# Ledger of designs, part 16: VH-VL binders against q9h9l3

Target 1, 176 residues: q9h9l3
Amino acid sequence: PRKMVAIDCEMVGTGPKGHVSSLARCSIVNYNGDVLYDEYILPPCHIVDYRTRWSGIRKQHMVNATPFKIARGQILKILTGKIVVGHAIHNDFKALQYFHPKSLTRDTSHIPPLNRKADCPENATMSLKHLTKKLLNRDIQVGKSGHSSVEDAQATMELYKLVEVEWEEHLARNPP
Key: E = the ipSAE of ESMFold2; O = the ipSAE of OpenDDE; V2 = 0.75 times the mean of E and O plus 0.25 times the DockQ between their complexes.

## First folded at step 7 (VH-VL; framework fv_nivolumab)

Design j45
Fold by ESMFold2-Fast, scan of step 7:
Structure j45 (fold): chain C 176 residues (1-176), chain A 122 residues (1-122), chain B 107 residues (1-107)
Amino acid sequence: as target 1 above (176 residues)
Amino acid sequence: QVQLVESGGGVVQPGRSLRLDCKASGFTFSSYYMHWVRQAPGKGLEWVAVIRYDGSKTYYADSVKGRFTISRDNSKNTLFLQMNSLRAEDTAVYYCAKGSYRYDSTGYFDYWGQGTLVTVSS
Amino acid sequence: EIVLTQSPATLSLSPGERATLSCRASQSVSSYLAWYQQKPGQAPRLLIYDASNRATGIPARFSGSGSGTDFTLTISSLEPEDFAVYYCQQSYNWPLTFGQGTKVEIK
């Protein structure tokens, strides 16, 4: 019974030249990797660039997609009061227009012990794909279809579990 | 080894109902979108319906909307197609087909069942 | 709906010859295009996905190319078992659609 979830979001380009990142999918899994939430999300602004190579999002996914305001409310109810694990998670929170307390946030792109286990420099920002291959011997984000945010969220939780005891002890001694 | 086995096909009169089952094995059924594709005798392939990995969302071809219902039971690794108000033009071999990508609606069908024949005739 | 048009309807060729099959989409499907082979009395078999990726177990003589609206399936040297019907299929938008098929038959 842990009050811990992992999140991964996919974004599409909106605004001038598609330079604004807008939420288009969000997946949340529990500690064991079971799916708690997975919805395609319709941005309130026109989609200029689906960024399909990276997001996996296409026009078919916008059919009956959950409107942003409704999705945001559902997501925030799941995240509030829980430890939230993500990779480069500030991008997800920005797309959600949400502030999550740093004391309850775990970013697998900024955990020095995790980089150390992967034989990478402790202060480097490593991709989720690289860490997952090195530490879990699993290929994710394969092919031209882009990412599966469910698989990314599951991988993120499994990566965190490799350093959970050590990192929680570090945070208890050195609160953010 | 991945297997999809359809059952429930047969001869039915117009206006009647029929249910098709597809038993899946050899993969994590609850992680994949599942589809039904049909083929009328001597004709090409026609996509019929899709269901999300968790059963929460469905989409249908216009020709079957309001008459057919796709559903799944992940605890039994079984996909269903409930066909109501059957018409002569529904006569076809019905294939159960597995989506290729885990947790993704992209409909490339890496595995197909053997097909089950549905004949709608007076 | 996105309409896929395959050409020619029939290709009459001999073993050892090169087969080139075309599929045109009524609107862009990016690279979300697959090719299937179907033999009489059998279910279709996935050959190519994402326009150019060979599915597991598919011989190297099969290759796919193209993007947007214009796609090609090439069989570099026909084997006897390659005489079959071939279908293209898009997964870009709902509903999913197939082309009408190209029959590759012995001359």
Scores: ipSAE 0.570, ipTM 0.860, lowest interface PAE 2.1, mean pLDDT 91

Design j46
Fold by ESMFold2-Fast, scan of step 7:
Structure j46 (fold): chain C 176 residues (1-176), chain A 122 residues (1-122), chain B 107 residues (1-107)
Amino acid sequence: as target 1 above (176 residues)
Amino acid sequence: QVQLVESGGGVVQPGRSLRLDCKASGFTFSSYGMHWVRQAPGKGLEWVAVIRYDGSKTYYADSVKGRFTISRDNSKNTLFLQMNSLRAEDTAVYYCAKGKYRYDSTGYFDYWGQGTLVTVSS
Amino acid sequence: EIVLTQSPATLSLSPGERATLSCRASQSVSSYLAWYQQKPGQAPRLLIYDASNRATGIPARFSGSGSGTDFTLTISSLEPEDFAVYYCQQSYNWPLTFGQGTKVEIK
C-alpha cells in the first residue's frame, strides 16, 4: 500500500562528442523491491558513446528498445504522485526531461542520517556501491559488464528504508 | 550448487514438433536471462535463443526465428524451447545455459546443462 | 552478425608447452569476449570472461588478453587435461556468436 517507488536510469552519450546524456534504460521498483518497470530505451539521437563500463548498455540492447517518447510517458505515469527514491536522482530526472516535486523526492546521495550510519561525513556524496556495501553488506555493480539498474533501484529502496522513519520526520519538521 | 537438467530430446521426423525442458536449481532463477545453445554432431557451438529474467523479451538466431519459441516459468524454475517445423539441420545436442550477469540477458554462460540430443531424421 | 574467426584450427603441442590461441572479430566487440573449453561428450566450461577475467575455479595457467577485434587465450604450461577444443564468444551484439573452435591436441 505504500505510494513509494525507487528508480535507477542508465544513460548513453549522444550529441557532439557524446557530451549529452540520453536515457537508455530505466528500472522502477516498488517498496518491497518488486519490478514495476524495466525497459531499454532508444534515444532519438545517434548514440556516439554507449558508456558500457558504467551503463551496461551495448548496441544489442537497442534492438528491442522502447522509443524515448513512449518510454517517457510510461515512466511518468508510474512516478506521478508518488514518493520517488533514487541515488543522485537529479541526473535521472534530467534524462527524463521531467520535474518531480522536491517534497516527493528522496535522494539517497543527500541524506545525512544515511551517511552517518555508514560512518561517512554527513554532507559528503557517497556512491551507491559504497553505501550498499557499508550498510547492507552487499556488493553491487561488480565486474566490467556495467551496472544493473534493477539491482541499483532495489538497493536504493533498501537503503532508504534504513532511514525512512527518521528522514520523513525530519522532512515534516523541515519542509523542502 | 547450480544445476541445469535438460529433458525432452529424442528422434523426430522432419516437419514435426518437439519441446525441450530445462529444470534449474541452486540459484535465483527469476533473476537471470536463460539461453539455448546447440551443437550439431562434430561441429561448433551455435547460439539459438535467449529469454529475459522476467520472460518479457526474447531474441532468436535467424536460423530458428519463426519456428522456435523460448519461454520460462519462474515459479517452477523451468526453461522451455518449443521447436516447430523441425529440419534435418536442427539435429544437435541442445544445451540449456545460464546467463552470467544478474538482470542482463547479454553476456556469457557460467553454467551449462549436460545437453539433450535432438535427431531430426526420416 | 559479428563473425569470430579462431586460429589456428588445430594446435599440436606437448605437455608443458605454452599454447597461444587467437580469436579475431569482424568488428569491435570492445572487451565483451569469453573463452570456453569443451572436452568430448561434455558441455562447454567458461574459462575467461570480459576478455581477461578468469571464471571461478579456473587454474592460473589460463589467461586472456586483447580488446577490440584481436583476442588471445594463453595456457602457460599445458597439463594433460587441457587438451580439448576451445571456443571464443562475443557478447557485444545480437546474435551472440561463437568462433569455430581451436582443437588443442597432443603432438
Scores: ipSAE 0.104, ipTM 0.735, lowest interface PAE 4.5, mean pLDDT 90

Design j47 (at its last look DockQ between E and O 0.60; V2 from the best seeds 0.00; counts 0 for: pae O 6.8 > 2)
Fold by ESMFold2, look of step 8:
Structure j47 (fold): chain C 176 residues (1-176), chain A 122 residues (1-122), chain B 107 residues (1-107)
Amino acid sequence: as target 1 above (176 residues)
Amino acid sequence: QVQLVESGGGVVQPGRSLRLDCKASGFTFSSYGMHWVRQAPGKGLEWVAVIRYDGSKTYYADSVKGRFTISRDNSKNTLFLQMNSLRAEDTAVYYCAKGYYRYDSTGYFDYWGQGTLVTVSS
Amino acid sequence: EIVLTQSPATLSLSPGERATLSCRASQSVSSYLAWYQQKPGQAPRLLIYDASNRATGIPARFSGSGSGTDFTLTISSLEPEDFAVYYCQQSYNWPLTFGQGTKVEIK
């Protein structure tokens, strides 16, 4: 059976007025929540806005951070051939400048059974914070110090496990 | 209740080695960076080293680099400092300090141990 | 290495007075500065983090301000238990560094 990982990324603002989202941290955990990868990543262009309140990224994190090209290679090596779980995961893949096969992608922001467990409309896009509080009785992303991509990746994997059997059976019957 | 308890301090001659232990309780040890900070008698505080929450990365002050090794055993909630080639200027109280941020080795020290005295003298 | 210089070295005051402690950095540390209190025979205690945020359980008489290179710890009305040594610490770059301390003592 295919190995499964969860990914979460944090982005900083680059480009004009800091409106471009560039990868500055990536965390990958295995099925059990063990950390497989966790690196701060230096974008190839100047950081205009660290977005620290949401990203948790500070100047110190960029000292000796792994250059984007090198980090991308390391990350893609881990993701290749695996089922990748994320929350609004298209943003993570966009920041990585990467396409992952749809048949191997699981997005906890778009899983109807998960929404039903949370008493939410099946086609609604629910935040990771909301789903985690509702279904795991756990607070994440608390305070104003920003998000932890490790914490968020771990929460994403735990959420997927709640619906894994049902959703994998659904996908087997309805291949993308 | 967060608790950090250092042990292993003592009197040792220059050039010799000591290992310090710090036993942690009252928090999820494996989620936090752990630090050693020392204070020579009657002097100020000096940061010594940090180890990342999973043990995978370390940083050292230049004064100890190459001689000291920080390590951790997350299954036993224990932080270690192996001190080799000790010098008189290493004489200090050594504090175990918990990093403030979860999954982030940067930042500040919200909990400290009581300290253990290391004396290096001929 | 970022050097933090605290002033004054010693501050002699009476209970009820305002204490103002300074910390200057050799280069900008943004807002990534903490203040600690240390009494004789005790470990340091975190008072202020990120320049201005009080740590849990720290009384409101303690406040921090500043950014960049100049930082201030203010104790609005000294209590007997506030006579101690105070250290600033930056978390902007490796290595992490402390100031040399300011002793607040009874006049």
Scores: ipSAE 0.545, ipTM 0.849, lowest interface PAE 2.5, mean pLDDT 93
Fold by ESMFold2-Fast, scan of step 7:
Structure j47 (fold): chain C 176 residues (1-176), chain A 122 residues (1-122), chain B 107 residues (1-107)
Amino acid sequence: as target 1 above (176 residues)
Amino acid sequence: QVQLVESGGGVVQPGRSLRLDCKASGFTFSSYGMHWVRQAPGKGLEWVAVIRYDGSKTYYADSVKGRFTISRDNSKNTLFLQMNSLRAEDTAVYYCAKGYYRYDSTGYFDYWGQGTLVTVSS
Amino acid sequence: EIVLTQSPATLSLSPGERATLSCRASQSVSSYLAWYQQKPGQAPRLLIYDASNRATGIPARFSGSGSGTDFTLTISSLEPEDFAVYYCQQSYNWPLTFGQGTKVEIK
């Protein structure tokens, strides 16, 4: 079967009033949760709002950060041809300015069996933090200093593994 | 229980080299940034160097840049500081310190070793 | 480099008194400031991180406050074991820097 990776990106605010989300960190883990990629990424535009409470990113992280164009090339080499797991992954792909085939994309925010296991409405979009606590009994995104994209990518892969057999069978019968 | 144990300190002449080791236990070593912090006799604390959890990035204080090299071996839970071209002003107790945040080298030091004394004198 | 200046250099007090220690940064460090306690012959011990959060196991008599350039560590009622040197440290920018320390000694 195809190789599977999980991705989580952190964005900072650029553009007018910091309302544009620009990639500032990306973490990619393999099926077992080992880190394949983890870099702070320097946006091409001026950072207006670090969004540190959520991103965990501060000015010092931008020192020697990988420029966006270079980071994007490195990330796409890892993602191409693989099944990519993420949570609300459309935001990550948008920040990467990248299109990944729907047939190879798994979004843990839109997998009905996963919500069912968490006793949540099947078509609701639940946060990664909520699903991880409910299904893995693990607290992530703890504290006021922001998220760890490595922890988020690891949690996302573990959540997908809970429904992998069922969901892959569903996708085989109902191709996207 | 988290434990950090430094070794390798001693008395050396100016211009010589010395390597410090720090053996870690009680936490997932490969998930945390690690630092060296020093303290000259009767003086305050001075941050020396950091190495990222995966060993891929390092940063140094200007006073040691080009002379000291921080490295780690995650398979052995060991942090190293290679000190070259030692000067009298490098005389200090050297502490191994664990970064507070998982997968982030910035921040604070929640655990410290007991320190190892390096004396540079003729 | 961000310079942290602690005041006073020495604070002479009796057990039971309130200790107030100041740390001033040469430029804003937002809330990325920690406090450490160091006793003679020992490694430093983390007391407060992110300006106001107590580290695990630290007694409630220790509290931190402040943001930007002006920070305070307060010990509400000194215990005998609290007589030590206290350091502030910023994690806002590289290089990481410490204040020069405040010695809290018995009057």
Scores: ipSAE 0.610, ipTM 0.866, lowest interface PAE 1.9, mean pLDDT 91
Fold by OpenDDE, look of step 8:
Structure j47 (fold): chain C 176 residues (1-176), chain A 122 residues (1-122), chain B 107 residues (1-107)
Amino acid sequence: as target 1 above (176 residues)
Amino acid sequence: QVQLVESGGGVVQPGRSLRLDCKASGFTFSSYGMHWVRQAPGKGLEWVAVIRYDGSKTYYADSVKGRFTISRDNSKNTLFLQMNSLRAEDTAVYYCAKGYYRYDSTGYFDYWGQGTLVTVSS
Amino acid sequence: EIVLTQSPATLSLSPGERATLSCRASQSVSSYLAWYQQKPGQAPRLLIYDASNRATGIPARFSGSGSGTDFTLTISSLEPEDFAVYYCQQSYNWPLTFGQGTKVEIK
């Protein structure tokens, strides 16, 4: 079986009026929740909006941040050949300007069995925070200081593990 | 229960070195940034240094930069502060402090040790 | 660095009275401000974080408010154990900095 990793990214606003979402932090954990990657990332363009209340990113985090091009290379090296688990992961890939093969992607925001287990509508898009609380009895994204991408990545992996067997069987029968 | 216990304080002459230890328990040590904060006798609080949860990054106050080194051993749940080229103005109670948010190297300090006194005098 | 200025330096009050402590930042720190209590011979204790969130185990009589540059810690009704020194602290930018403290003493 392929190795599995979970990813979570934080983005800041760049471009006109900060409407462009640019990668500012990326965290990757392995199946056991061990951190494989966790870096602040410097966007190529000027940051207009740190979006701190959500991203947790502050100006001081960019002082020694890894340039985007370098970080992207590091991240892609880790992701290549892996099953990549994330929540609403299309946003992370967009920020990375990279799209992982669909057959090797697992999005916990679109796994009906996971929603069912959480007593949520199967076709609804539930937040990571909600699912984590319901299924893991854990509070994440608490406070006003923004998210922790490591914490979110770990939670995402643990959520997936709850339905891994069932979902992998489903995907085997119904390949994307 | 979260506990932080500092040790290594004492009286030293200017120019000498001293190492402080902080033993942590009651929480996942490797998941939190750890700080040193000091307080001169009868004075206010001064942030000294922080180390990332995985030890990969450190930040220092300008007053100690180049002289102090913060480090950690996550396998032993221990935080360290190596103090070199000590000065009289370094005299203070040194507190080990836990970062509030997981994996955050900034933020606030939700738990503190009892502190250890460092006195630099000739 | 961001300078935090607390006022008043000393606040003399009686038990049961309302205490209002101020902290002003030299520049905006958004909501990234905490309040600590320190009693003689003890380590500081976190009271409020993110300007208005009460830390675990902190009595309801403590409350924080404000954003940007002006912040307030309020003790609705002083208890005997509340007489101590209070510090504000910002986590918006490096270096992390504290206010000089406000001493709340018995009148």
Scores: ipSAE 0.018, ipTM 0.631, lowest interface PAE 6.8, mean pLDDT 93
ESMFold2 (binder alone), look of step 8: mean pLDDT 94; pTM 0.958

Design j48
Fold by ESMFold2-Fast, scan of step 7:
Structure j48 (fold): chain C 176 residues (1-176), chain A 122 residues (1-122), chain B 107 residues (1-107)
Amino acid sequence: as target 1 above (176 residues)
Amino acid sequence: QVQLVESGGGVVQPGRSLRLDCKASGFTFSSYGMHWVRQAPGKGLEWVAVIRYDGSKTYYADSVKGRFTISRDNSKNTLFLQMNSLRAEDTAVYYCAKGPYRYDSTGYFDYWGQGTLVTVSS
Amino acid sequence: EIVLTQSPATLSLSPGERATLSCRASQSVSSYLAWYQQKPGQAPRLLIYDASNRATGIPARFSGSGSGTDFTLTISSLEPEDFAVYYCQQSYNWPLTFGQGTKVEIK
């Protein structure tokens, strides 16, 4: 079967008033949660707002950060041909300026069985933090120091594994 | 319960090499950035080097760049500092220090070892 | 590199008195400033991180304030064990830097 990875990206604000979201960190883990990729990424545009409370990114992380074009190439080489799991993963792909086939994409923010297990409405978009606490009994994204994209990617993979058999059977019968 | 224990310090002649070890326990060593900080006798603190949680990236103070190498063995919960081309001004107590953020090498130091003395003297 | 200047160099006080220690940065470090206590023959001990957050186990008499370039560590009422050297440290930019220290000594 196809190999599976989980991804989580952090974005900083660029452009006018920092309103543009630009990739500034990407973490990719394998099925067992081992880190395959984790790099701070230097946007091609001037960073106006680090959004540190959410991104966990500060100016010192940009020293020797991998330029966007190089990081993008490395990341896409890892993702191509694999089943990619993420949470609200459209945002990550947008930041990467990348289109991943829907048939190989798994978004834990849009899996009805996962919401059902968490006692949430099936059509609701639940946060990664809420699902992880409810189903894995773990607190992530704690405090005001920002998120860890490694921790988020690991949690995302573990959440998907809870519904993997059921959801893969659903997708086989109802191709995207 | 978090402990950092340095070893390997001693007296060494100028121009020679010395390796310091730091054994960690009480936390998931492979998830945290690790630092070396030194203090010359009667002087203040000077940051020396950092290594990322997975060992893939390092950064050094200009005073030691090219001479010192920081490394880690996550399977043994051990941090290393290889010191080459030692100078009299490298004489200091060397502290192993832990970063506070999981998967992030920046920040302050939440735990410190007891320190190991390195004396560079002829 | 960012230079941190601590003042005064030495603070001579009696137990029960209030101690106020200053740390000034050569450029803004936002709130990324920590304070450490060091006693002779011992490793530094974290007191305050991110300008104003007290580290685990640190008594309430220790407090930090400030942002940008001007920071203060306050000890509301000195205990005998508080006579030590205090260092500020910035984590805003590389290389990480410390102030030169303020010695709090018994009068």
Scores: ipSAE 0.430, ipTM 0.837, lowest interface PAE 3.0, mean pLDDT 92

